# Designs tried in a protein design chat: miniprotein binders against a9bab2. Part 7

Target 1, 221 residues: a9bab2
Amino acid sequence: MRQRLTVSESKAIFHKEFPFVVPAVYRRLVDELIVELNLLKNQERFVADGVFAIGLTSIFLDFTKGYKPENQKGILLEAICKCTGFSASNLEQIALEAKKLANGLNTNEIKSLITDNNRDEKESTYKLINKNNHYSRIIAIGIYKLVDMQSNGFNKEEATENSYLDLVNNFGYTKERVEKDVNLYKSSLDKIEKALELIEMNIKDEKRRNKERVSRTKPGQ

## First folded at step 3 (miniprotein)

Design vc6
Fold by ESMFold2-Fast, scan of step 3:
Formats: sequence, structure tokens, C-alpha cells
Structure vc6 (fold): chain B 221 residues (1-221), chain A 117 residues (1-117)
Amino acid sequence: as target 1 above (221 residues)
Amino acid sequence: SDEELYLRAESLEDSGQFDQARDIFSRVVQRYPDHAYAWLALGATLLSMGDYQRAVDSFRQAISMNPEDVLAYYLMAWSLMEMGQYDEAIRMYERALQINPDDEEIREALELARELA
């Protein structure tokens, strides 16, 4: 059953569940995930399936690769999920099941996993990869990752770019919308990575300058 | 010797062994609480470890002894940015820029802080 929480109510719960400071570079990510998850929880036809779970866990893990302190990372994901009515542990398990199902498959084989069967039956088996789910940019990333994780070697990025859009129509979404959201994800990920590199470089450079200052004041230098 | 401890801690930090470097710098500042550079070094190590609050506290100690330390203000501002305390970060960046007006890196950091505030 869905609880009709407002975004403000979810943010209040988040603060209670995550009593630490969210570093500035991650605040937009956290805010955007809380808003998106809150909106999705209020959609009657939304299903938190394997594609969604892959998308959410991939977004979180990719953006938090540099998260410090690392021991708060798991608590952060749990708080984001819990404040919006989801369970991080359940979604992580669903993501693992969906990844296992798609393991080693090409785009055409992945198309065969997409199902619209039995969704109206009360006792129907949970389907990991569903057609015509309520659209979310998180699902867009999930579709991208379904293809990306099967791609390897020298031209991994090119292979993924050529393939994931071919899959989009089979889910019942438009290529233009999914492409826009995937490109935004990539540019945002690049921005946070560059910001973290700049932070580390600046810290090292300042430490070097201070060592030089101390050396100049030594007896005999 | 104190110099040997200090140099060892710097070497550990350079090699990414932040927990050991932190422990040594912590001993140094406890034994010599007026050692401004050791407080600065402790703060920088804590910042590298993601311990932003303790980093800020260490930088405040460094600034209290050397109010003209551009690096201390800059790294404190950075730690405050990571904590989402943008207003105080802006004040620290402004102070750093007052001391070193030609530093383009500080100007760019200040502009980013103002955009995020």
C-alpha cells in the first residue's frame, strides 16, 4: 500500500533517518532522488521492478564512488529509500536478480525478457523487467545499464550508445526522452567526478606549498 | 624527535595513509597546542578523510594562531562547502581572497559557493 507523503514530509523523515551532514557535492543528488522517489510512490501504475532497481542503485553507486566517510554511504541510501516509502535492501536484491537474469545477453536477447503478461492478476508472479511501466529518469538509467553491463572491451561506450536506444521502444517509451535523461545523467556524473578531482588536487597543491614554506625557514636553507 | 615525527606524518599522508598521519599529527598538537602548522596539517588530513567537522575545528586552531594563513581559510571554506554551510564558507573564501587578491582559484571557489548558497 502506498503512503501519500509530500516531498517536505519525506525530507523531514530523511533528516531523522540520516543524522549526518550530506556533503555539498551530493546534496543535489539526494534532493533529486527524494523528489523523484516521492513522486513515483504516489503513482498508482508505477512498479518498482528490476529495471528501476538497477537504475536507482547504479545512480547512487556511480555518484557516491568518492563519498567520504565511506561508512555513511549505506546509511544514506537506506535513508533516501525509507523516507520515500521504499526499502534499499529489497531494491538491492531486486537489482541483483535482474542483473542475473540479463547476464551475458545482447540487446535482442534482453528484449525477450521484457514482459507485459499477468500484471493484472492479483497472484501473478513479480516480473523483473516490465513493459509500459510509469516513466522515470531512473528507469531510463536502468535501461542504459542493462545494456552497459553486458558491453565490454575497447569500444564499450560506443556499443552501449548504439544499442540501448534500440531497446527503449520495447519498454513503451520514447527514444528522445530516454536519451535526454541518460545524457543528463552522464553530464552530471562527469561534473561531480571533476569536482572531486579538483578538491583532491587543491588539497595536494596547498600541502606542497606549505612544505616549501616550512623548508625555507629551516636552519641552513 | 619532533621533526622526525612531523616528517614521517607528512610521508604517510603523501602515500595516502591518512589514519596513521592523523594519529601522529594529533599527538603533535596535543603535545604542542601552539604549533600552528601541525593544526593546519591535521585539518588537511581530516579533510582528506572526509571528517569535515574535525577538519574545521583544526583549521580554526591554525587561524587563531596565524590569522594571515591563506591556506587555513581556503581549506576551512572547502570543508564548510562539503558540510553545506555555504554562508560561512563564503566568509572564509572572502577572507582568503582579502589576503591573496590575485588567486584565481580562490575567486572561482568563491563564485561556486555563491551559486550554491
Scores: ipSAE 0.000, ipTM 0.260, lowest interface PAE 13.8, mean pLDDT 79

Design vc7
Fold by ESMFold2-Fast, scan of step 3:
Structure vc7 (fold): chain B 221 residues (1-221), chain A 117 residues (1-117)
Amino acid sequence: as target 1 above (221 residues)
Amino acid sequence: SDDELWERAYSLEESGQFDQARDIFSRVVQRYPDHAWAWALLGLTLAEMGDYQRAVDSFRQAISMNPEDVYAYFEMAWSLLEMGQYDEAIRMYERALQINPDDEQIRLALEEARRLA
């Protein structure tokens, strides 16, 4: 075991690995992910499994849908992961494998994929979907997304809402805690979407004011 | 601690208390003058306050340490545009577009800056 990184040390590494300006609207997301991942890396019983990987990649992609420049998104995720002792490429691969494992399954079938996270067992096979992992809001979102991605058709959102909470007890978590974190996630997504719309409106207004100012500044030229 | 310092600065910016946020970021860059991102955050805070000249100076510090910082060029160009320095703003947008040629936001900003020049 090597010496644990502090949150401050992770933030310093982040600025080295991501030498670009993070737009103001995304700064809270970046800070919160760095703090959460740093804390999780320091938890003895935490496992970066498929559900966690789905949660992290989904949170990042959903919150950065409007991120510009687009080509910096991969670098940003990699910097967030690297500064906290994770690998973005490994987590993306693990998320893909977990998605393949659950593909086409209903909620009851997904329950059968949840394996005991008993580290005392001399099983060498890596487990993608684990019971009793150290709780994280990222895992809560992973559980939600695992069900959401299997729900298709007219009432996809309603089907997901009815089903994901049914899985929570099988993971060893409380429905109240998971529901609170999922609802906060949805509320936060709505807030960033509205903030981006407001920024767009302010840019439009600023351009109009600049055009008017230039017209006044260059009289007869 | 550094964590408390960053958290306080973010909170102050969210509350529109840019004077206090500026003071914190100014302290950070004095303590860590090679911290490119802190210079960029100082620049953004100064621009929010309408202090475009000091914002530009701060972005120049950030860019001198990281010449590939697309957003620092973009934000510096905006501050230059607000000061009526159209030729310099156009040059900064052109550099940003050279680094990221597929960025539609930079292209639109460059077109607008050229119209204003």
Scores: ipSAE 0.000, ipTM 0.136, lowest interface PAE 17.7, mean pLDDT 77

Design vc8
Fold by ESMFold2-Fast, scan of step 3:
Structure vc8 (fold): chain B 221 residues (1-221), chain A 117 residues (1-117)
Amino acid sequence: as target 1 above (221 residues)
Amino acid sequence: SDEELEFRAESLYESGQFDQARDIFSRVVQRYPDHALAWYALGATLLDMGDYQRAVDSFRQAISMNPEDVEAYWLMAFSLELMGQYDEAIRMYERALQINPDDEQIRRALEEARRLA
């Protein structure tokens, strides 16, 4: 049962490509991305297009906003991609091109960019925003982010919620599935952000207590 | 037949159709709870699907019937590691290495798990 790269094989490659300690708070993210990317690479119908690339890069950037040490963040993304048969630099480039293509467009205009996977239209558009791609929660986040980047700041969240599900059927997916995966993404992001806030507060509290201890051991003027 | 069912599940797994493979292997182990290879196959399928707890449970069943199954210990350890259960993962890697002491890949996995613990 070894037709494709297994999760355990990808993890072994990951440790070779990322020879550093992954901070505990990010281990779940890293493990889940490796599993998901491994699964997608095994799917014959899957294509790593622009929407997928936007999803993957957005997930990584959002979950690693507070990543320390900062100089390892880029190496981490490349290791996650490489161990599962992808290229982070290629996906970042594809994401940038997809974002440029959709820049300034409303939801109805974006619908016109969604092409059939077997179509001979503009080749760049076909490669970047595809209909009937093999479904992934990463693609679901990509659809959400594609709409989110066009929304106004002061009502951004509400506008995005009302609009992204309108695109889902044009990609050949069910609204229920996409909505579930987007909500799970938001929930998971909130959890890691709260964990990071708690860690920072604990560090501040420890520093305060240490200062008080030092003060008590040395007589003040 | 049971043989045809298992062959179908293996073919589905090999083609990346893990949901269908899982469903079939699950039915096989329900009918034959002492089928070590089917428990192993279910565990491997669940691991590839990201269902780490059920993968561990399945590998535990396989090991209880075939305690010399190095790959089951290794994949169970890896599943435990993905769940952040490093102490138990280390123990499973150690057992795998006891069975195959010259396995470079298992030794490296053990060293890495110890580093991340």
Scores: ipSAE 0.000, ipTM 0.152, lowest interface PAE 18.6, mean pLDDT 79

Design vg2
Fold by ESMFold2-Fast, scan of step 3:
Structure vg2 (fold): chain B 221 residues (1-221), chain A 117 residues (1-117)
Amino acid sequence: as target 1 above (221 residues)
Amino acid sequence: SDEELWRRALSLYRSGQFDQARDIFSRVVQRYPDHADAWLALGATLFKMGDYQRAVDSFRQAISMNPEDVRAYYLMARSLLEMGQYDEAIRMYERALQINPDDEQIRRALEEARRLA
């Protein structure tokens, strides 16, 4: 195996492609994505298919919901992908195609889309939903999101929790491993959402306190 | 110590171990029923577990002790949305905006709640 790019080299390229300051709350996300994508690019068995693409784009969008300035989000995803040898635009397109393929299907119908012998399958189906791909946390989230988008009704989260684990064995993965990675993703997402809420509330509390002081002093002072 | 138990519960919550976190937060509110942050944490844990009704009950306890905690109103509104109680969710988001009028996140959540109603 010829390792084309080290993590250190990817980080150097990232700073060249993203010449802005990454806010402190997102630095761990960026570092973890660069490390994971660099590792996956060096795996000969790994295929950047539609499930992987759904996972990566979902992780990025979920963790950057509060990212400001908003016009830098696209550049950030492009930089993360480019510095590790992936294409953000290509992955976004593949994710969209995979979502369209699974649209309106229940969990049992999605199982029938998983290609077991991709040598005899259509190339378009192979590139979207594959069995026995090289495992990644990103693929785990992709499987979760693929099921989540099909869940309807009052308690969507509970329905997703019950259904996605039933599906993971069909991908050639263990329930325990996927569940652990999905739960870690959820806890990490909650951590950054809480950090952002705290930052936003502190900024607004400061502005509110300033307005109150101005209002209280103007009438008599 | 109580502080060590609290920190352990927060760590369990952050690592997705919601059952264990719930057990500890439940014990904390039983011993200290006036601990607003503990009721908030219990509510958030129950929300993550899909127990929206008990989450709402916990957030109501938090609000009764700290009526200006925007987090409690926001999370209660989210729980109410999950239960299809749109009108009450809208009222909770409106209360949250009254406390923090310039909050874009809450304003957008309110718009979505009004759309669902």
Scores: ipSAE 0.000, ipTM 0.080, lowest interface PAE 20.3, mean pLDDT 80

Design vg3
Fold by ESMFold2-Fast, scan of step 3:
Structure vg3 (fold): chain B 221 residues (1-221), chain A 117 residues (1-117)
Amino acid sequence: as target 1 above (221 residues)
Amino acid sequence: SDEELYKRALSLYRSGQFDQARDIFSRVVQRYPDHADAWWNLGATLLQMGDYQRAVDSFRQAISMNPEDVKAYFLMARSLYEMGQYDEAIRMYERALQINPDDEQIRRALEEARRLA
């Protein structure tokens, strides 16, 4: 038997599993993922299915695109998952399998990929989407990303915006709730991108000032 | 008829109406406690609903009638895992793997449960 972890215990385990400094711009993301995953692990009705796995892995990858050093990213995801009772390698595999099944399908075709765990169903040992699963913002992002990855051509974002909400009602969620959480995800991603741009600009500005200081000691400057 | 009720429960499960499916499967197993597939489907419905303890109890009934049911052991193990009962989940995954030793998903689930034990 294993006792479920409190949020505080998960945070303590995280710092043991990830013995590096988390850069300030990522600390909110890391903290919020640990809190959310810990709370979901304690939810009686929650199932870590394919759409959840797509959501979690997509959130992590999107928010850590600028993470340095890059070789710590895998360790970071593993630590976040392990400290909350999830397996990063298992969720990454589930996400890959879910993405392969959905590849090239439109939203109506994706609806047909919902698998039921009935006795007469053969050769499915996981579910892409569990109907009426305990709601999470991570699942909302997973639904958005599942549709986004099937959208292509000149106006991919517009195609995704027009279709992902059509999928939502089939899984027992409200369009308003999912849309709100997807929009919050997009705005948060934009904020971290702009914060990284500001940090990069400040680093370049410091290098420029240092060069100017050196050049000012030369005759005529 | 009872056969029609059972088929209706399967249809409700497939349409995501787990509460209604649970109620009908519960009535079927009450009337026919030797109906192994009804116990199995009740377990699967309860697992979908996150009612892990009742799912375990339902799979135990199914296994008592069909001890070689690989999928019942696997889903019982998943239910135990979700409840944080990792040692018992490991035992159920090991039994599933003993019956079907080439199942990669059972092997991976067992490895994950062992990491959390």
Scores: ipSAE 0.000, ipTM 0.101, lowest interface PAE 21.9, mean pLDDT 77

Design vg4
Fold by ESMFold2-Fast, scan of step 3:
Structure vg4 (fold): chain B 221 residues (1-221), chain A 117 residues (1-117)
Amino acid sequence: as target 1 above (221 residues)
Amino acid sequence: SDRELYKRAESLYESGQFDQARDIFSRVVQRYPDHASAWANLGATLSQMGDYQRAVDSFRQAISMNPEDVEAYWEMADSLLEMGQYDEAIRMYERALQINPDDEQIRRALEEARRLA
């Protein structure tokens, strides 16, 4: 029995599970998630807990906010998860349970939820918030989002920026690494948002030209 | 016509029909070996099918004719990573980033390749 998938095996399964075209602007996101998830699945000490699940679902939803057609988003997430040995529905449920557990808590209260996973038992149930889990940028985003969801009031974003790094050492990670990954995530979101705006402009320009009864005029090879 | 056949292959690729797209792009590059874009599209199609060695060979043809093709370097690097050729993958990501230095996705791919090396 094959217990571990290679990245190439995961990609082959992905194309069987997602029989649609991935638009060019999302292709690298899909490839990066498949690679990252495949590597994490092959880490014996990695736990797919609630923070990880929040991270993965948040990354997917944030990056695919402009995805068309809308009805393919669920199938896309399912394909990404299935091809790497995860279950999208299970991760969505775990994310929801972690969000409920942290609901209304401040940073210090969230720190008290961080627990070690007892892996002595072979079939142990994954816990929602774990200490010293195998690091992933997906978990980094999960920590950020966990704090972001509990921030409210006049300056929500600034409150999150000041607070999420205070949790990082309690998870067993370095502030420098987590901050770098969160900042890269934010930069990548800005980039895809600008790319989508340019695509929308091009579509509007093309529709305007078509209304003027334009025929094929571009030379191509 | 050959041009219509090529456009059909592009449409087949966009619809995930990689086997059919591969067959057409293969015929196009055989008939027009100097068609850089067809070599790049063949490489992308082979990569989607998991045929990384042939994908790399096709991308090498594309970049030899179009050395500014950022996407070809990037996709060639991805295929090289799948084959465990980390040093060459890193060089291809670095080349892509030299051409497009503000590309955060290429930068992240380069960092991942360096981690795996």
Scores: ipSAE 0.000, ipTM 0.097, lowest interface PAE 21.6, mean pLDDT 78

Design vg5
Fold by ESMFold2-Fast, scan of step 3:
Structure vg5 (fold): chain B 221 residues (1-221), chain A 117 residues (1-117)
Amino acid sequence: as target 1 above (221 residues)
Amino acid sequence: SDEELWERADSLLESGQFDQARDIFSRVVQRYPDHANAWASLGATLARMGDYQRAVDSFRQAISMNPEDVKAYYRMAESLYKMGQYDEAIRMYERALQINPDDEQIRRALEEARRLA
């Protein structure tokens, strides 16, 4: 059994590694990732493979598209990973390697890349895409993104929706569970994008009101 | 590496070096016969070289593994059209349009093929 960090211990490490204020709209994302990664690190059967790495990096990038100041984004991902016993730089490299391996492949070709975890392995063999890994919603998003990156043309979104569920059974997961987690991810992403749009509109409105107040000052006041 | 080989072939195809691209894609499909995109790229390369029969054969391999590949159906139809096989070209255009019903380019190609059949 691996030595276990508590969620509270992970949060304390996070505040040491990220000495800035997390904007309010991102606090839920940060908290949820710390909890999820802490739980996964304590699962003996869990492997941080290429699909997981694609999922984690994609979630972080998608949810932080509007993050300001932008120069803190890299430090934020590093802090989230480090406080839970992961390495952001290692996961980014693993994600890149998995993306290269799957580049240009269709759904049926990707199925051939999925390695059976119950088969005999040599110690030196590194495997990026594994069957029957300990399930995580991060892996669900990784499966979705793996297919999404290979889809092109006018109906890219529709092609992805039709194809990614076809892979799920090959990973050893249920379509119902993966679809639920992918849909939750999409709805959560829409919510943060709408919140950012509202914040931007409020800033513009406040700037406009301030300009109008100054312009309405009576001559000689 | 196989990845470097694929990237080289794609660049050669883009730059119009069809003989070299064909040789590389042919090697890729021999080593990875289940690589649908490689079969589609081989087909596209052969079609650009005027080898329409071998292009059609390559596209058949691609669509057998990836039946949702609109572009493969479309390019196969174009190769069949160039060979004067209008009835089969029409069927391939129809399949492409079933997958992507709002594609104006495919619709116009289908209408033209129907006029020649």
Scores: ipSAE 0.000, ipTM 0.064, lowest interface PAE 27.1, mean pLDDT 79

Design vg6
Fold by ESMFold2-Fast, scan of step 3:
Structure vg6 (fold): chain B 221 residues (1-221), chain A 117 residues (1-117)
Amino acid sequence: as target 1 above (221 residues)
Amino acid sequence: SDEELYFRAWSLYESGQFDQARDIFSRVVQRYPDHADAWFALGYTLFEMGDYQRAVDSFRQAISMNPEDVEAYYFMAWSLYEMGQYDEAIRMYERALQINPDDEQIRRALEEARRLA
């Protein structure tokens, strides 16, 4: 590792890379991601692998589903990654590769993809799905999403919730810890989706009232 | 809620309805004078509307709460530059560059302001 970035230094870089105002609804998400990524970059044992990449890109996409203007979303993700020493384009590519590797596989087949950390660089083999990585809430979401993307049909959510915990021990984590973080993620996602729905309804109401005011001023009322 | 009003104002801004966005951001900062992001948003909206004097006032409020806000210094300096107040624009660009020394866009703006001073 070269020079360690502080959270303050990361925030300064973020504002340089993202010269727009982050809407209040997304402010906490951006701050939390910057802090978490800064912490992970400073962890000697942490590896930004495919599961981590799936987790990060999924969290970003899910929480920014209603982001306006849309042309700023890519710039936002790149700024969050760059200010903490990561590359959004590299992580997006790694996530795609990991998704392709797991595509169409059942839970038992996915277990076979989980390998020991690539500790010995001499073998020149990068592993996309690793066990015993430094734990992160982002990785927990990655594990959940890795199973979720293979589930289909009615009650997809319930099927995923029962299955992803079967993988957790193979990653070297505790079910209690991962389940807690996944449940917090789902709760937080529901809260922001509810908030955005309410904001959209209020915007529509405001536009309707504005049109009604114009109509009231016309001759012959 | 302040989040609802703040986001509504941004939606209006993005649809080009700057007058309405300004009015709502103004209401947000009146109700929540410590809302630094709303002060910046108001300043930015006023800047887009060409109301540079009021933009400066709003950016000044934002930096009083967040003295590391590079973007607030930058747009405040640009507003001052548009008003022909080059000396103060230079000071604000210099402050922004002190916080973010490698910013080529700020450096170029500073050089232009210095040329016209």
Scores: ipSAE 0.000, ipTM 0.114, lowest interface PAE 18.3, mean pLDDT 79

Design vg7
Fold by ESMFold2-Fast, scan of step 3:
Structure vg7 (fold): chain B 221 residues (1-221), chain A 117 residues (1-117)
Amino acid sequence: as target 1 above (221 residues)
Amino acid sequence: SDEELLIRALSLLESGQFDQARDIFSRVVQRYPDHADAWLALGVTLLEMGDYQRAVDSFRQAISMNPEDVEAYLIMALSLLEMGQYDEAIRMYERALQINPDDEQIRRALEEARRLA
């Protein structure tokens, strides 16, 4: 059977794999992902499929848009995955495969891709789109993103908002639960983006003032 | 030539050529380690480049020469915020507020840093 890691063990492994400072604005994200992934890895019926992979990679990329230094970003995702028993490279590949599978499909066509977890078939962690997977808020965001990537043109965001809940029952989840988790994701993303905008604005103003001050200093004065 | 190097570095900083400005300011502070303005300019250059830890180190040098330089504490605090070092940033704002206790902008910055912690 799968070896069970405690959250504390995962955090210890994280610090070995990521020996850098995690900026405070991202610490909640990192902690929440480690806890969620640890819990999911301990679920025997959980499948790390394409919807989950799209959700996880989307969450990470969206929340770390402003992450500095940029060169630590990939190492951070690898550390979060490795410390909880996942592989970032495998999940990135699975996400890519799921996106290719759903490419150009409307919501009704995507419904046809959702496979039943039939006991007569071999269970696989590499199935791309699965019904009745163990629920996770990460999967909720994955469902949202699956629909989002099919919307093209002027009102892409509005089309997604109107359609993604139609898929939820076909996955075996409740609309109330998925909508709650998607809304929490959007709210949290907005909060971190606003915090980063305020920091950037303040830095821009201080850089301008100090650059002007420095440039007015006479040599040798 | 040392005065010419400083003028050149300041011009490079003003024009956004940060790699070249950094190299020159680094040489200036190596030759004149007690030149507060050169440490401040190096810090600003490093901050523009996203090298927050070296920026903080450079601002600490400037502050050691001018302990009442409120602006140096504020820009060091911003560098610390970029690094997610909220506790240290709060301490920098507190020090700035001790120097200028009636400054509403510093008080607001301190409150924001405490809410982000």
Scores: ipSAE 0.000, ipTM 0.418, lowest interface PAE 11.5, mean pLDDT 80

Design vg8
Fold by ESMFold2-Fast, scan of step 3:
Structure vg8 (fold): chain B 221 residues (1-221), chain A 117 residues (1-117)
Amino acid sequence: as target 1 above (221 residues)
Amino acid sequence: SDEELLRRAFSLYKSGQFDQARDIFSRVVQRYPDHASAWLALGLTLLEMGDYQRAVDSFRQAISMNPEDVEAYYIMAWSLEDMGQYDEAIRMYERALQINPDDEQIRRALEEARRLA
């Protein structure tokens, strides 16, 4: 095949395409995405399908909700994709099409959309939801997000957890591996949110109330 | 209010006004030295300013209050690497892996730090 782009070469291209400072809290995300995308681009069996695209765009959007300045976010995603041989605009379009295809479907209906990557060579280039794709943590998050977008009601989190795990085997992956990667994603997202969100004083938090130097009284108490 | 003050400091941090954010976060941790999130925010602000030693010290305060904070160890290790202190960075990555032994990102960072040491 063609000459492989190294991670170091991708990072050099990234800094040329994104000449701004990446805030410290986002550096791990940027580094991990560059490394993962570089590795995936060099995998023969890997297909950048709709589930992958949903995963990548969801990861980026979730982790960068607090990113400032706002107008650099699009440039950042473009730089991450371009330096590793992907196209942000193409992936965003593929993600949109995959979301439309799955819109309003329950888990069993989504299972019926999962297509064998090797069934038709002409068809495979445009397939949005594929089984037996080369595994990636990004695909794991894509599966989770695909189900999460369809979940509703008071037990949304529990419904999502049960449904995406049920769906995983239909993609040709093990529940244990996908669950581990989804849990790492949720943990990392929680950590960056906590690093950005300073202490939120809950009126019910007696511990924080007791830290006041002067006794404070609420109106009416 | 203290909440409003912290939110303002975070807004300053996000807009790149690190000097002003640092001053506010510093005041908060002086008044509330057991406020882990404020120590993390101070460390991140100092890291952006290139004050690696004070950033590391701030992360140590946060970790002492929340020893299971994997991200705090990881960010502290970055600061140590920027200072050329690879041996200490390796120790931080090792502690992070003890908390989350299946974290391949941290494992890769540990391998890189070991090669640079």
Scores: ipSAE 0.011, ipTM 0.331, lowest interface PAE 9.7, mean pLDDT 76

